# Ledger of designs, part 29: VH-VL binders against q9usg8r228to453

Target 1, 226 residues: q9usg8r228to453
Amino acid sequence: IPESAEWMNHLLEKVWPLINPEMFSSVADQIEDVMQASIPSFVENVRVASLDQGSHPVRVVSIRSLPSGEASESFSEKQASEAEHKDEPEQQRKQFYNFELCLAYHAKPVEDATSTSARASNLHLRIVFYPGIKGTVGFPLPIWVEIKGFVARIRFRCELMPEVPFLKNVTFSLMGLPELNVSAVPVAEGGVNIFGLPLISKFVNDAISAAANEYVSPKSMTIDLS
Below, E stands for the ipSAE of ESMFold2; O stands for the ipSAE of OpenDDE; V2 stands for 0.75 times the mean of E and O plus 0.25 times the DockQ between their complexes.

## First folded at step 11 (VH-VL; framework fv_cixutumumab)

Design x3 (at its last look DockQ between E and O 0.61; V2 from the best seeds 0.00; counts 0 for: pae E 4.2 > 2)
Fold by OpenDDE, look of step 11:
Structure x3 (fold): chain C 226 residues (1-226), chain A 123 residues (1-123), chain B 108 residues (1-108)
Amino acid sequence: as target 1 above (226 residues)
Amino acid sequence: EVQLVQSGAEVKKPGSSVKVSCKASGGTFSDYWISWVRQAPGQGLEWMGEISPDSGTANYAQKFQGRVTITADKSTSTAYMELSSLRSEDTAVYYCARESYDFWTGTDYMDVWGKGTTVTVSS
Amino acid sequence: SSELTQDPAVSVALGQTVRITCQGDSLKWYEASWYQQKPGQAPILVIYYKNNRPSGIPDRFSGSSSGNTASLTITGAQAEDEADYYCNSWDSEGNHYVFGGGTKLTVL
């Protein structure tokens, strides 16, 4: 519904910069863990220094309500569920609200790539590489990873309860791996591109994708809000 | 067994409106979305729109936006599709179908179909 | 709006295997369902979510997906399998259902 998406986008524009980046700490940790598990041989260690959403918000491309019925994995299970609950009062049934969001992000063009403030307006990661090359071990190499864009589709199942906040739990699942475009830039005064930027970008992209894959359908995550 | 029973064949004049009904029996009605799909003679399936009987929310294909109205009556477990400003090109078999949904797999499909309602638009 | 494309017609010899393919950008995000339609009849769901079959659908029907494609395979085609087959999915925006153009299967 275009109106709903528009409303949400207006809200996001206002709320997005107010979000504490620490809210994404768990995501950052997960990305770090994946990167640590898959570091190249020439890298001794990698750290995610920060994940910051910037001031430019994600956009809701679409929102769609889904049927509230008991989602079953199989046709037979669905039929069985229908048969079992046919005589049960509606009041005793768990109530669910299901919906799908399509999110898109496009970074604002940065005219001056050297401007940290300009770059900080966009969603970005700060990563520190510790090279494993002789003589460079332990020397941190800060990398700025700009998220150029992504598209994601997410389905949500909200279990409703009569008590405040009326949400018992929320389950979400990604509908496929999100499309992701990242760009890595070394934060070095001396411009020594020790690591091919394309390789770093790919590494980061793969890490984020791998992290995201843990939530791709039929996998899901449930957050208890009670 | 869940069945969708549709209203009978209609013959309409150009410029008039037609309202087709789809009654569900043998299962829950409000928990599932209902889609309307038409098929012109010798042509493929064309999705027209859908409704959530529970919420009353309806979505329409862009082609039919403003000309089609889909409604539902939960008390009678009946969905309706009204198409206005009928043209000869609207001559088709109109189907209602139940949309099933699997949250975990992100899958939507139409598992139960009505037998179709033939609508003929002729001068 | 996203479009799903199918070959308009395919043929298979009796007892042989045939694959009907559906292609579209939305299939990267959503799984397709497949419907069989015989002349003068309503469509029947034959495959949903990869390789799931509703009750009553023979096991010779199978489904698969890859990239932006979904496929319906009939292994050991029977005479009664002669029909039109339609793929269905959501569009790229997830707002509308979209049908493929349909594939007429002839069993020789």
Scores: ipSAE 0.052, ipTM 0.663, lowest interface PAE 3.6, mean pLDDT 86
Fold by ESMFold2, look of step 11:
Structure x3 (fold): chain C 226 residues (1-226), chain A 123 residues (1-123), chain B 108 residues (1-108)
Amino acid sequence: as target 1 above (226 residues)
Amino acid sequence: EVQLVQSGAEVKKPGSSVKVSCKASGGTFSDYWISWVRQAPGQGLEWMGEISPDSGTANYAQKFQGRVTITADKSTSTAYMELSSLRSEDTAVYYCARESYDFWTGTDYMDVWGKGTTVTVSS
Amino acid sequence: SSELTQDPAVSVALGQTVRITCQGDSLKWYEASWYQQKPGQAPILVIYYKNNRPSGIPDRFSGSSSGNTASLTITGAQAEDEADYYCNSWDSEGNHYVFGGGTKLTVL
């Protein structure tokens, strides 16, 4: 691991538990939307009640600097752009900083799989299913979903500007779908045994992956910081 | 029109070192990384390492760690590769190549190649 | 492993279609780029990101990828297509570029 990644990991260790979970609300909403579009016929509704990062942080595995050339769709377009800037001073053109992060997360083992207090230290979602069974319509079935692990590779393209804070735009894109491992546990202490937990885990895993796919290359998102 | 112009052929004795230059013309030197790739006679391409001209940071393939030094001089738009403790197995053509990526497609590629520098190691 | 595997040699009759393959774990994350090298010459880029061609590369060159495998296809092979072909990708596990062993294409 490079020295710069190690200091970032030490920072994350201290900051991660302090992050307001509401900063992830947009992510939770997107996952909810995907789940609602894919709901089984015997379920009337599903919602994501919360997404909480817990106290066990994500880890930066690697940071890779990338060449700063202008983005293009073809080799010919890149050659034309280079010809346009021939002999031009670098400070007179757009400036980019491009890099890639590899992030990994691994949940810590939980001694009591049914205890919500013990599971709260790991990254998790609280999900509520509403079965469509006659006579029980509106019966909430709360499910605790732990993210057991993930590996993601993200490219960033930062458009620079000469004024403080020096960032005009940030564009990011995922390099392939993240590797993702999800585990579901019912929360209700007086509840019914749920033998379909592997099916629920797969459903949630697929929903998170589908949400992430909206950012997989060549798709991207740009955040305007100006 | 972007070109990489490499230094001429070298003949070296075992145990010595060689320094190959790669001068960029017709483009922006500081925006792109430079790779060094070698090819022994009748063999395939072998990546040796890279340099970022902006930061001066170099990375090396594990096989060459400790024997190769890659540098860049922004004022002359020139990258250098020095290989020390030469052996007969180091006889090869040494290429420099400009690294780039395409953010929109998510791929990495080497878009401009030098013509190669033949290094012969013989006693 | 970070190895990229290519068949060492492939033959095609003039005007016929040939496929050159490249397989390796790094291709799960990073698309291959393809390089043509003729004897005594430097490599040139012919395909990047599945099926993108640099300007000046004939339409008969195309690429595809699936899982851990990338392929270069030449439709209607010409005598001038006789060359060595290399695939290449980034491997973040090893933090380096990796080349396949190369495939010598012979046009009969």
Scores: ipSAE 0.307, ipTM 0.675, lowest interface PAE 4.2, mean pLDDT 81
ESMFold2 (binder alone), look of step 11: mean pLDDT 89; pTM 0.922

Design x4 (at its last look DockQ between E and O 0.53; V2 from the best seeds 0.00; counts 0 for: pae O 5.4 > 2)
Fold by OpenDDE, look of step 11:
Structure x4 (fold): chain C 226 residues (1-226), chain A 123 residues (1-123), chain B 108 residues (1-108)
Amino acid sequence: as target 1 above (226 residues)
Amino acid sequence: EVQLVQSGAEVKKPGSSVKVSCKASGGTFSDYWISWVRQAPGQGLEWMGEIYPDSGTANYAQKFQGRVTITADKSTSTAYMELSSLRSEDTAVYYCARESYDFWTGTDYMDVWGKGTTVTVSS
Amino acid sequence: SSELTQDPAVSVALGQTVRITCQGDSLKWYDASWYQQKPGQAPILVIYYKNNRPSGIPDRFSGSSSGNTASLTITGAQAEDEADYYCNSWDSEGNHYVFGGGTKLTVL
């Protein structure tokens, strides 16, 4: 691990459990929307009750600086863009900082799967299924979704500005779909044998993947920090 | 046109070290990753490592970790690859290559190559 | 580290079409670049990102990807296309470049 990644990992170890899970509310909402759009026929509704990062942090596997040049689809376009910007006064040029992060997460093994506290140490989703046929709402079925692991590569483009916080906006893009491993576990309340846990796991995995796909290159998201 | 000019052929004894240079001309140097790739006689291409000259950050293939050192001098637009504890198996042509990328597509590629430096390790 | 695999050798008749395939787990989410190497010469980039060609590369060269594979296709092979072809991408961890073993293309 490059030295630069080491200090980041140390920082993450300290900061990760301090992060308010509400920061992930938007992500949870997106996942919920995708789930609701793809609900199986035997489910009336699905909700994401919570997304919690736990105390076990993601790891920065690698961090790389990237050239500040404008992205071009063709070699010829890159050369042309560089040539065109050579004549612009330095003062008027937008400054960008580009970098790439590779993130990996591996859940800590949980010895007691029935222990909520043990499971809560890892990244997880709480999902509630409402079984039923159209027009009938059954009893809610709470599901604990454990994130067993994921690997993601993300590129960032930061537009710099001279004023604090020196970042005008940040654009990020996923370099492919993250590799994701999830496991659905029934919440032991009431002995309900939830048939189809593998199907639920797949459903959740597909939903997360579908949500993530909206940010996979060449798609991107820009956040205005100004 | 961007060119990478490499140092000349080297003949080394086992156990010694070799340092190959790669000088960039005709374009920016510091803003691009430079990779080192070798090719043994009759064999395929093998990636050794890379450096980002602007930051000095280098990454190495696991196989060469601890034995290879990649450095760069921005003032001379030159990258260096030093391989220590040379063995006969290190006999190869060593290439430097510029890594280009497209941010939006996430694509990385080696678009400019040096002509290669032949390193022969013999007793 | 994930490996990229290629057939060691393929043949094509003059004017015919040939496809060289690269396979590896990392290709599921990383694109491959392709390099041509003639004897005694440095590799030359011929394809990057799907079907992008650098300047100077003939349009008979094309690229594609599917699943865990990437392919280089030469439509209407010429005698000068006889060379070794290498695919390249990141490993599954995204930490290292990896080359395929190379494919020797013979034009008959």
Scores: ipSAE 0.021, ipTM 0.612, lowest interface PAE 5.4, mean pLDDT 85
Fold by ESMFold2, look of step 11:
Structure x4 (fold): chain C 226 residues (1-226), chain A 123 residues (1-123), chain B 108 residues (1-108)
Amino acid sequence: as target 1 above (226 residues)
Amino acid sequence: EVQLVQSGAEVKKPGSSVKVSCKASGGTFSDYWISWVRQAPGQGLEWMGEIYPDSGTANYAQKFQGRVTITADKSTSTAYMELSSLRSEDTAVYYCARESYDFWTGTDYMDVWGKGTTVTVSS
Amino acid sequence: SSELTQDPAVSVALGQTVRITCQGDSLKWYDASWYQQKPGQAPILVIYYKNNRPSGIPDRFSGSSSGNTASLTITGAQAEDEADYYCNSWDSEGNHYVFGGGTKLTVL
């Protein structure tokens, strides 16, 4: 039987470049909100101008079926449920399909550091900082943020229904905070300030992590498909 | 109430294989992942692999890939772990454990353990 | 890296507080579970998720985490707490579960 993770990766290779970046606008807005709440003392404002997935896809490292019966209940609920349902078939309890994905992303090295086309093939954000002192060396400071890599472990719970299309809703939750590595690069030419990039990279990393934390277990999001 | 009953102690020669059984009673079997964990004398716990009996899907720790085979028989509610090409350092107690989870906490945990099966490898 | 590191031994005076630590890169991202093992017995779960206790585990057991470190704290240690303690977590680099090396707790 074909390895399911590799089949999904083949699909993803074809689909990833075709996704409209506007589908990520709500994610970009959420990251922006977190950044604006956490502005460093030398910055008056910050915005996320865009989030673009590029053409180099994430990779499914693994897919794992999860129990939908008593094994998915809390510790105390499992003990009570086992005593109550020992004579009943497990599959009659709920109409759910649960699974887990482990996703990994690794940016491809850019051989031509001056090529924006090559750099754009990786997952990236465009961020604009507004320095705190008006009337200085320029107000907007555009920053290119490259996602060097991440690892995320996500659980999905699909509630099924007997009516077409057989899928009522999908709930997802992150299993722990995603591992995340970002790198900031200023787009403006000149010798303005190179030593500040590590601080900017940390600020962006922390903001993305804080946004993701709103979906880390026990928090979740449910998407109604009915 | 739920119990995992393991097969008895084994004495094996180097180069042979061993197959340890783990029978579940007093609860559901096929809807739980079953882990295998070993412990050499005076040493810590070492996770070997797991199986989901409903699908037959097994995962293995990298150290044991190619030497361990984990299977399950739903009709008898029994999981099996077979370790081949035995060496003296494979002398250990082998535990099975039922994996469970609170779906929303994000933590898998082993809530029911077998009593262990001692495997001794000697000439 | 992928390894979970624990001190091999820790001592505590009866009735005092002890902290057992577990360190590894995976713990920055994934919560640990803690297991107690007494001589000649199978391990038992004492802490899962962040600070949850299964039924039957005394409230003197608690868990916490910070950075890449998880801790098991026993306040008011009793003689029956003398055991080996193991942390366990998912390891993204190996795509599997890993146990720490274990800590032998001696109650003086």
Scores: ipSAE 0.339, ipTM 0.679, lowest interface PAE 3.9, mean pLDDT 80
ESMFold2 (binder alone), look of step 11: mean pLDDT 89; pTM 0.922

Design x5 (at its last look DockQ between E and O 0.33; V2 from the best seeds 0.00; counts 0 for: pae O 7.5 > 2)
Fold by OpenDDE, look of step 11:
Structure x5 (fold): chain C 226 residues (1-226), chain A 123 residues (1-123), chain B 108 residues (1-108)
Amino acid sequence: as target 1 above (226 residues)
Amino acid sequence: EVQLVQSGAEVKKPGSSVKVSCKASGGTFSDYWISWVRQAPGQGLEWMGEISPDSGTANYAQKFQGRVTITADKSTSTAYMELSSLRSEDTAVYYCARESFDFWTGTDYMDVWGKGTTVTVSS
Amino acid sequence: SSELTQDPAVSVALGQTVRITCQGDSLKWYDASWYQQKPGQAPILVIYYKNNRPSGIPDRFSGSSSGNTASLTITGAQAEDEADYYCNSWDSEGNHYVFGGGTKLTVL
């Protein structure tokens, strides 16, 4: 790993467990929305109870700067920006910084799968299913979804500004659907092992993938940091 | 049409240095990364390094780290590759290539190549 | 550093289809580009980003990828297609370009 990536990984190791899980609330909401839109017939409702990153961080596999001129959002925008600012001093031109991150996550092996604390060290999603089965309607079925691993390649475009924090906005896009490995584990207290159904794991996987797909190129998300 | 024009053939002694130039014409220079690739006689392509003329950032293959220096002059739209401590094994054709990049597809490729510069290292 | 591997040589009969494959771990994360090189000439980009062809490249050239592999396919090989073909991508760390060892294509 290049020095830059190593530096980032060291930082992540320290910062990752300090991150408030609420930061991922939007992601959780998106997953929930997708799940609700595609619930199986035997499920009345589904809720994402929590998304928690745990203490085991993602790893930066690679970080690379990208050419500024080639990483334009659109040919038209580049032309427009160039045309509009041809006469402006270089200092007044919008400046962009583009870079790529490749991220990998591998869950830490948990020796005791029954240990909630051990599982909580890894990235996980808690989901509650409300089954539509006769006699079970309204009884929540908690499911623990463990993220066993993922690999993602992300492109970033940062619009720079001279004022603090020197970032006006950040646009990111996934370069393809991330490879995702998830495992759904029933929370022991609920008697009905409905979780043995390959269907639930598939449902969760599909939902997460669908949520992620909203950010896959050519789709992108822009965050205004100003 | 964008072209990369490279400097002429070089004959060098072992232990000396060679500096090859690559001038871009027919397009923007600063917007693209420039790669240097060499090919020894009868061998494959070997990437040496790259530079962003805009930022001045250069990356080098590990094999050439400390021995190769890649620079760029935006004012003349010219990239340079200097290889020091030349050995007989450095005898090769040296190519410069423009790297194109598409942000949305995450794709990079070398779409324009120079014609190559032959560097011969002989005692 | 991750390596890209290619078969050193392949043959194809005139008018037939041939596939040249490139394999490497980095291909899981990065797309490959393909270059054709004829003797005494500079390499020419023939395929980039999945199945994109630069202007001037015949439609008989196509690209594909699967897992840790990328492939260049020539459908209906012509005599002029006899050349060396190189795949290219980034290494697993995203720090360096890496070329495959090249494949010499002979058209019979």
Scores: ipSAE 0.018, ipTM 0.549, lowest interface PAE 7.5, mean pLDDT 85
Fold by ESMFold2, look of step 11:
Structure x5 (fold): chain C 226 residues (1-226), chain A 123 residues (1-123), chain B 108 residues (1-108)
Amino acid sequence: as target 1 above (226 residues)
Amino acid sequence: EVQLVQSGAEVKKPGSSVKVSCKASGGTFSDYWISWVRQAPGQGLEWMGEISPDSGTANYAQKFQGRVTITADKSTSTAYMELSSLRSEDTAVYYCARESFDFWTGTDYMDVWGKGTTVTVSS
Amino acid sequence: SSELTQDPAVSVALGQTVRITCQGDSLKWYDASWYQQKPGQAPILVIYYKNNRPSGIPDRFSGSSSGNTASLTITGAQAEDEADYYCNSWDSEGNHYVFGGGTKLTVL
């Protein structure tokens, strides 16, 4: 791990538990929308009740600095820039900082697999299914979904500015679809068919992957910080 | 337009070192990372390492770690690759190449190559 | 760390279409770029990102990718296309660039 990645991991250890889980509500909503579009006919509804980061942080595995300025332009833009470089001051070309992160997450083992408080330390979702079955229509079926692990590679383009906070825009894009492993556990012990848990895990895994696919290169998202 | 001009061929004895230069003309030298790639006779391309002229940061392939030193001089727009403790298997053509990427497609590539410097290691 | 695998040699009849492949785990994450090297010359970039050509590269060169495989296709091969072809990608596991072993294209 480079020294800069260790610094970021140290910072992340302190910051991660302090993040308000409501900051992930947009992500939870996207996952919910995908799941609702994909539910089988015997399920009336599905909801993502919460997405909570827990206290065990994601780890920065690597940081890679990328070229900026002329080197980061499209090939056609490079050809034009090289032909007209006398009219383009070097400082204007370097207003962006580009880098790539590889992030890895691994859930910590839980001593009591049925303890909600012990499982809450890991990244998790709380999902509620509403089965469309006779006699129990409208019965909420809560499912605890733990993110056992993931690996994601993300490129960032940071647009810089001279005034505090020095950062106008951040654009990011995923390099390929993240690797993802999830595990479903019912929070209510009675009445749940444990043989269905692998299917629920797959359903949720596919939904998260489909939501993530909307950010895989060449798609991107820009966050305006100014 | 944009060119990378490399130093001339060298003949070296085993155990010595060689330093190959790569001078950029045209373009903005400090913006581009420079890769070094070698090719032994009849063999494929082998990436050795890279440097950012702007920061002076270098990165090396594990195979060459400890034997290769890559540097850059912004004032002369020149990158250098020095390989020490030469062995007969280091006989190769050594290329420099300019690294770029298209952020929006996420693609890394080497768009300009030097003509290569032949280094022969013989007793 | 990860390697890129190419067939060592491929032949094509003049005017016919040929496909050169490159496989490796790094291609799951990073698109390949393709380089042509003629005997006694330095490599030149012919394809970057799936199907983009640098200025000056003939439109008979195209690229594609699927999964951990990238392909370079030459439609209507000409005698001047006889060369070695290399794929290249970043490998974040090893923190370096990796080249395929190269494919010698013979035009008959």
Scores: ipSAE 0.511, ipTM 0.774, lowest interface PAE 2.7, mean pLDDT 83
ESMFold2 (binder alone), look of step 11: mean pLDDT 89; pTM 0.921

